# Ledger of designs, part 17: VH-VL binders against q0atu2

Target 1, 119 residues: q0atu2
Amino acid sequence: MLDKKARIRTSREYRNVFEKGKRLSGRFLIIYYVENALDNNRFGFITNKKIGMAVIRNRIKRQLRAIVREYQGQVKNKHDIVLVARAGIGKSSFEGMEKDYIAIMKKAGLFARNANKID

## First folded at step 9 (VH-VL)

Design yd12
Fold by OpenDDE, fold request of step 10:
Structure yd12 (fold): chain C 119 residues (1-119), chain A 119 residues (1-119), chain B 110 residues (1-110)
Amino acid sequence: as target 1 above (119 residues)
Amino acid sequence: EVQLVESGGGLVQPGGSLRLSCAASGFTVSDNYMNWVRQAPGKGLEWVSIIYRRGSTEYADWAKGRFTISRDNSKNTLYLQMNSLRAEDTAVYYCAREYGEWEYYFDYWGQGTLVTVSS
Amino acid sequence: AYDMTQSPSTLSASVGDRVTITCQASQSIDSWLAWYQQKPGKAPKLLIHKASSLESGVPSRFKGSGSGTEFTLTISSLQPDDFATYYCQQWDSYSGEAYTFGGGTKVEIK
């Protein structure tokens, strides 16, 4: 699980990211990202009923958190990043999700230079 | 030079099994995202399955439980195990490599191998 | 089942004609669209990726355009070598399957 300080938790925080952030779409994920005034990154996760049943949505959230946690040290600091899961993610593999996350983060330029553990 | 060569196709009875092979050269199968795509006679293209770099797999809904994608890294070969074959599985089966640099399409295809399911 | 509608299914044209094929997605796919050419007994050949990027070696008379849900493949002046079946293809974000193809457009000689 992500540390409490690494989580976007309030509706206001989410709205800020959506309104001021940049948007980038991958296969399974859409990310919104914006610089914050902190020394750390914060991540938010959005799943909705288009993905599937609650058990699926919960699984997806858990998996996305795991992916984010794994690569957290490779992401440039001072960013709020919201991951919105797309409908097809419910049938995806974990590695498929991971691949998409990495691709999006690279395209967004959110990984630190010379970051390790990146494809 | 990139080369994909499918083999293993042939005539099989309904309920039978068949394993297709795709020998790759010019690149490493395990470093890429490999797919099977089929085409029924006179019909369009239909995605079957994908295998990721670390071995995770995804399948079309109709393929789940009957088809298994795998690979032998030492042989640089992709496989498709097909079980419980049906008449509607009759098709040319192509192996195809995905271009995975923030663009998702098939840049290389084999010439395909014909599978005919008939009593 | 199918999120991509390709039209027309068949197109009769003459050498020198301007040909337009359309691909419509049920939902926005951004620019995640590729076009392939397939001739009888052959594997599909990549023509265009990312909706408008021409693959190396493909004649400039082929042009891809569009984004979101509407895409077009245009052949500015049809050549004898262009009579074939064309397919659009997306990276599927909705069905849960990795890829979806259009139904195909057969371009035949008039």
Scores: ipSAE 0.865, ipTM 0.937, lowest interface PAE 0.5, mean pLDDT 94
Fold by ESMFold2, look of step 9:
Structure yd12 (fold): chain C 119 residues (1-119), chain A 119 residues (1-119), chain B 110 residues (1-110)
Amino acid sequence: as target 1 above (119 residues)
Amino acid sequence: EVQLVESGGGLVQPGGSLRLSCAASGFTVSDNYMNWVRQAPGKGLEWVSIIYRRGSTEYADWAKGRFTISRDNSKNTLYLQMNSLRAEDTAVYYCAREYGEWEYYFDYWGQGTLVTVSS
Amino acid sequence: AYDMTQSPSTLSASVGDRVTITCQASQSIDSWLAWYQQKPGKAPKLLIHKASSLESGVPSRFKGSGSGTEFTLTISSLQPDDFATYYCQQWDSYSGEAYTFGGGTKVEIK
């Protein structure tokens, strides 16, 4: 899922989403999202130093990438989406993060119908 | 028709153990986020524990190490194993369901089972 | 560790009165707030989810409003069936507690 085409890579790309996009907060995650001019979605991931040391932040990013990959087929195309981990996310299980992702993506209207089904 | 029926409550001495059951009908327990919530007599509601769809669990800090949430999917039944019981654990225990757009909200509750911890 | 302050703790009202109950979160929870009704000897019943979405089968006299940190449950014309205790509920993002409930508001007949 996270090949080069599906990644937000540059500071300019991230700033565009933060400045022009909509924001929604969940229990462990905040998403920012905006329509893009591509035929595909792109994802970015932010973890703050408040979450912990680099190894912890990298583990959380890896877990969030795995969650996004699992549900990518259900995401409406043509969006740039940035996931920002909230400070409390280190206390969550993988399934707690996954539940939160599903909840906020549904509230944002970014999942197609049947987004709550298990792949 | 969705139904949740708790059982297994009763009188136990401090330090004792008890296992609560919640028989579910009209839906599949493993497709849902299932919770225990308790209410001391004359008091408010207090969250106890959750089991996620794939079996990960979370507990209130005061319950961790003493209580274990589990399920038997072949019997469509949720359990709460309660060990090292204290007088403060005296309460009606409810099982509750989260589903779909209702993540973080409990759309169905059982009628509860009373646990009394007294010498 | 978040407080959810519910007020008042008790209110007395007559049939036909307009009743308001408030919950205040210590930090923004967007619109992730639920309201429950509990009658004596019974389990709680979900009334409102996502702050303002009325659950199916709940009478239209119940209305939820608010976002961020301030939330209100309003009963536009109190009925005999509405004398009960009401609870708000949120998720918790910074503690080991997944959900927290307000302290409750008992609506009593005057």
Scores: ipSAE 0.640, ipTM 0.857, lowest interface PAE 1.3, mean pLDDT 88
Fold by ESMFold2, fold request of step 10:
Structure yd12 (fold): chain C 119 residues (1-119), chain A 119 residues (1-119), chain B 110 residues (1-110)
Amino acid sequence: as target 1 above (119 residues)
Amino acid sequence: EVQLVESGGGLVQPGGSLRLSCAASGFTVSDNYMNWVRQAPGKGLEWVSIIYRRGSTEYADWAKGRFTISRDNSKNTLYLQMNSLRAEDTAVYYCAREYGEWEYYFDYWGQGTLVTVSS
Amino acid sequence: AYDMTQSPSTLSASVGDRVTITCQASQSIDSWLAWYQQKPGKAPKLLIHKASSLESGVPSRFKGSGSGTEFTLTISSLQPDDFATYYCQQWDSYSGEAYTFGGGTKVEIK
């Protein structure tokens, strides 16, 4: 799991990212991201009720957290990043989500240099 | 230098089976997202299947249950097992590398192998 | 396919002409669109990714543009090597098909 310091926790923190951050859409995910004033990154995760029942949404959140944890060392610091699951994500495998996360984080410029060597 | 070489196509009767091979050189198959794409004579391109870097697979709905994508990493080779073939499966079958620099695009294609399904 | 509409289906042009091919998605794909060139009897070749980024070794006369649902491929001065069929390609987040291709545009000598 992500460290507690690496989580976006309050409604105000989420609202700041949505209102002031940049938005980038992929196949299964949308990210919103904004520079923060901390020494570290913070991540938030949102699943829409349109994705499915709570069991499905909770599984997707757990999978996304695992993906973020795996790649967190490659993410440029000082960003608040919210991952929003798109409605079609329920049809994706774990690797489909992982691929989309890599793709959108690279396009957003949020991976450190050598992002193509994420393997 | 990246190369993809398909083989295993030929004439087969409806209900028959074929296994297509795609020998890769100049890169490691398992470091990439590998795809099969087909093209019926005189028609456009149609995606068939993907195998992800960690081995997860996806299929076009019409291919599920009949086609199986796989790879042999020791031979750096991608496969497509095709069962219960029908006339509408007649096509040139290409293997394609997706990853290279960016996800969601096919940067290298093999020359293709023709599958003809006819009684 | 009908969810990725490409036009025109055929195009007659002379060497030196400027040609434009369009592709429309049924829903926004941001800029996640590719263009491929295919010559008879050969595999497709990637020309442009991310709507407007040229692949290495692709001549600068090729230009991609667009975002959202409408995209164009322009060849600023058609050369003999450019007579081919062109396809656009997107990902799909709602169907069982991960990728869909446009129906193709055959560029022929006038």
Scores: ipSAE 0.741, ipTM 0.889, lowest interface PAE 0.9, mean pLDDT 89
Fold by OpenDDE, look of step 9:
Structure yd12 (fold): chain C 119 residues (1-119), chain A 119 residues (1-119), chain B 110 residues (1-110)
Amino acid sequence: as target 1 above (119 residues)
Amino acid sequence: EVQLVESGGGLVQPGGSLRLSCAASGFTVSDNYMNWVRQAPGKGLEWVSIIYRRGSTEYADWAKGRFTISRDNSKNTLYLQMNSLRAEDTAVYYCAREYGEWEYYFDYWGQGTLVTVSS
Amino acid sequence: AYDMTQSPSTLSASVGDRVTITCQASQSIDSWLAWYQQKPGKAPKLLIHKASSLESGVPSRFKGSGSGTEFTLTISSLQPDDFATYYCQQWDSYSGEAYTFGGGTKVEIK
């Protein structure tokens, strides 16, 4: 799992991202992102019932956390980023999720200039 | 120079099978997201299947169970195995490469190969 | 498949005319929209990606615009080489299919 300090944990933190952040939509993910006052990034994950049963939602969360963790070192620092899973993600492959994550993060300009594990 | 060349199309009876090939040059198939897209005579474009860089696959709902996308890395060739073919499967089948930088469009297409399903 | 409505289906125009093709998505796709040109017996050719980015080698008379659910392809001054069928394309976030194409717009000579 992601480090505790790398997680958005409180409703207030989530609200701040939604209210002040930018929004981008990908195939499987909608991301909300905003700069924070920390030295690290924090990630939040939202899966709703449109995705499917709780087992599916939990699986999706685990997979998204794995993806975020894999590319964490290449994301620009000082950002709060919330990933909202879209309905179709429940039928997606892990690679599909990963591709979408990278695509939308690139579109958002959230990867570091010297990121190596993207292309 | 990037090039995609489809082959394997032809006349087949309903219920028959056919395997299409797409020989790629100028790039490595296994390092890219490869797709099949078909076009019935006088009709529009219809996505069929995708194979991801690490081998995950996705299919159109109508294609599931009958179509299989695969590749031979040693031959740098993409394949589409088509089983239980129907008249409505009659179409020109294109292989298409997605843009390599994690985006959702096709930058290179083959010339297509015609599949005619008829008794 | 994800709904993508392209209009008009057919468009008759003359050389020099300004041509406008519209693509409408059922849900917002931000700028994840591409345009292709296809001539009879040929494969589609990428014209524009990310709604407004002109592909290399494509004449500047082609312009893509729009975001969200409404997108437009404009040919400022139609040339003889532009008579073809045009398709918009987007990803599919719901049906499980990866991509959806518009129904196409045939631009023919008046």
Scores: ipSAE 0.830, ipTM 0.928, lowest interface PAE 0.6, mean pLDDT 93
Fold by OpenDDE, fold request of step 10:
Structure yd12 (fold): chain C 119 residues (1-119), chain A 119 residues (1-119), chain B 110 residues (1-110)
Amino acid sequence: as target 1 above (119 residues)
Amino acid sequence: EVQLVESGGGLVQPGGSLRLSCAASGFTVSDNYMNWVRQAPGKGLEWVSIIYRRGSTEYADWAKGRFTISRDNSKNTLYLQMNSLRAEDTAVYYCAREYGEWEYYFDYWGQGTLVTVSS
Amino acid sequence: AYDMTQSPSTLSASVGDRVTITCQASQSIDSWLAWYQQKPGKAPKLLIHKASSLESGVPSRFKGSGSGTEFTLTISSLQPDDFATYYCQQWDSYSGEAYTFGGGTKVEIK
């Protein structure tokens, strides 16, 4: 699990990201990201019923948290980032999700310049 | 220099099997996302399958159960096992590499190998 | 499944002409679009990626533009070497398939 301080937890925090943040769409993920006034990054995760049953949604959320945790040390600081899972993600492998996360985060310029993790 | 060379194509009867090979040079197959794309005579391009860096695979819906993508790391070769072949599987089969910087396009293609399914 | 509609299917033009090919996605794909050129008996060749980034070695007369659901490939002044079939390509999210190609546009000599 992500540290509590690394999680977006309140509706207000989510609204702030959606209202003020930038949006990018990947194959399986849509990310909303905005700078925060903290010394750390915070991540939020959204899965909706279009993905599938609750068990599937929970699995996807768990997998996305794992991916985010794996690469969090290479993400630029002071960002609130919300990951919205797209409907097709339910059919994706973990590697597919990981690839999409990396791809979209790179496109957003959210990885640090010295980030060099391949997997 | 990056090169992809397909082989294994030929004439096969309906219901038959065929294994295509894609010999790669100039890069490591297992470190990349490798794909098969086919093209029926006079028709457009159609994605067949992908194998991820850590070995996960995806297939077009029509390919599931009949086609298997794999690789031999020691030979730096990509394979496509095709079973229960049908006339509509007649096509030039290309191996294609995704751009290695976490993108969703193919930067290198082989010249293809022709598979003809006919009685 | 994602649908990528490419138009026109065939285009007759002369050397020096300005040529425009369009690709329409059923859903927004931001800039995740690539263009390929294919000549008879040859493999596709990457021309443009990320909607507008010209691949190394590709002539500047090729230009990709667009975002979201509407994309265009423009050849500012058609050259003899440009008579070929062109394809757009995107990822496929919904179907579970990785990629979708447009139907292709054959650019032939008038």
Scores: ipSAE 0.893, ipTM 0.945, lowest interface PAE 0.5, mean pLDDT 94

Design yd12
Fold by ESMFold2, fold request of step 10:
Structure yd12 (fold): chain C 119 residues (1-119), chain A 119 residues (1-119), chain B 110 residues (1-110)
Amino acid sequence: as target 1 above (119 residues)
Amino acid sequence: EVQLVESGGGLVQPGGSLRLSCAASGFTVSDNYMNWVRQAPGKGLEWVSIIYRRGSTEYADWAKGRFTISRDNSKNTLYLQMNSLRAEDTAVYYCAREYGEWEYYFDYWGQGTLVTVSS
Amino acid sequence: AYDMTQSPSTLSASVGDRVTITCQASQSIDSWLAWYQQKPGKAPKLLIHKASSLESGVPSRFKGSGSGTEFTLTISSLQPDDFATYYCQQWDSYSGEAYTFGGGTKVEIK
């Protein structure tokens, strides 16, 4: 999982991203993102009840954390990024979520140099 | 030069089976998201199936349980196994590459292969 | 389930005419919309991705616009090579299809 430093923790931190940040939608995800005052990135994850029961929402959250961890070295620093799972994400495979994450992060301009080369 | 060449179409009886092939050149099938799309005579385009880069698959609901997308990386070839065929499956079947700078668009299509399901 | 409404289904036009084709999504798809051209007996060809970005080699008389739920393809000064059927395409996150296409617009010679 992501390091404690790389997690958005407080209601104030989440509210700042939603109120001040930019928004992009993909097939399964919406991202909100804003520059922070740190040297690192922080990530937050939101799954709501429309996705399904708690066990399903927890599975989705684990999968999204794994995706973010895999690509975190490619993300430009100094950003707070909240991933909001869309209601249809429960039908997606891991690869469907991964593809969507890559697509929206590229469109947001959040990948660093050479980060758009994905093996 | 990127090329996609479908083969394996033809006349088949209802309830029968058929395997379509799509030979790819100029790129590696397993580095891309590969799709099948069909078009009934005189009708519009209808998505059938996708295989992701790591091998996960998705299907249109009407195709689940009857159609199987697969690939053979040593032959750089995409396949569609079609079982329990029905008259409404009569169509030209295209393989299509989903890749380039942006996901969710089909940048190269094969010429298509006609499948006719008739007594 | 996402529906893609394309209009008109067919139109008649002359060389030199300006034509406009519309697609409406039932839910917002941001700008994740493609336009394809299909000539009789041939496979579709990608013209535009991300609603307004022309593919390499596509003439500048083709223009895509829109975001959210409403999108247009405009062809200025129609040429003989442009008589074809045009399709829009989106992703779907709910139904049994990953992608859905508009019903198509056949552009015919008047």
Scores: ipSAE 0.723, ipTM 0.872, lowest interface PAE 0.8, mean pLDDT 89

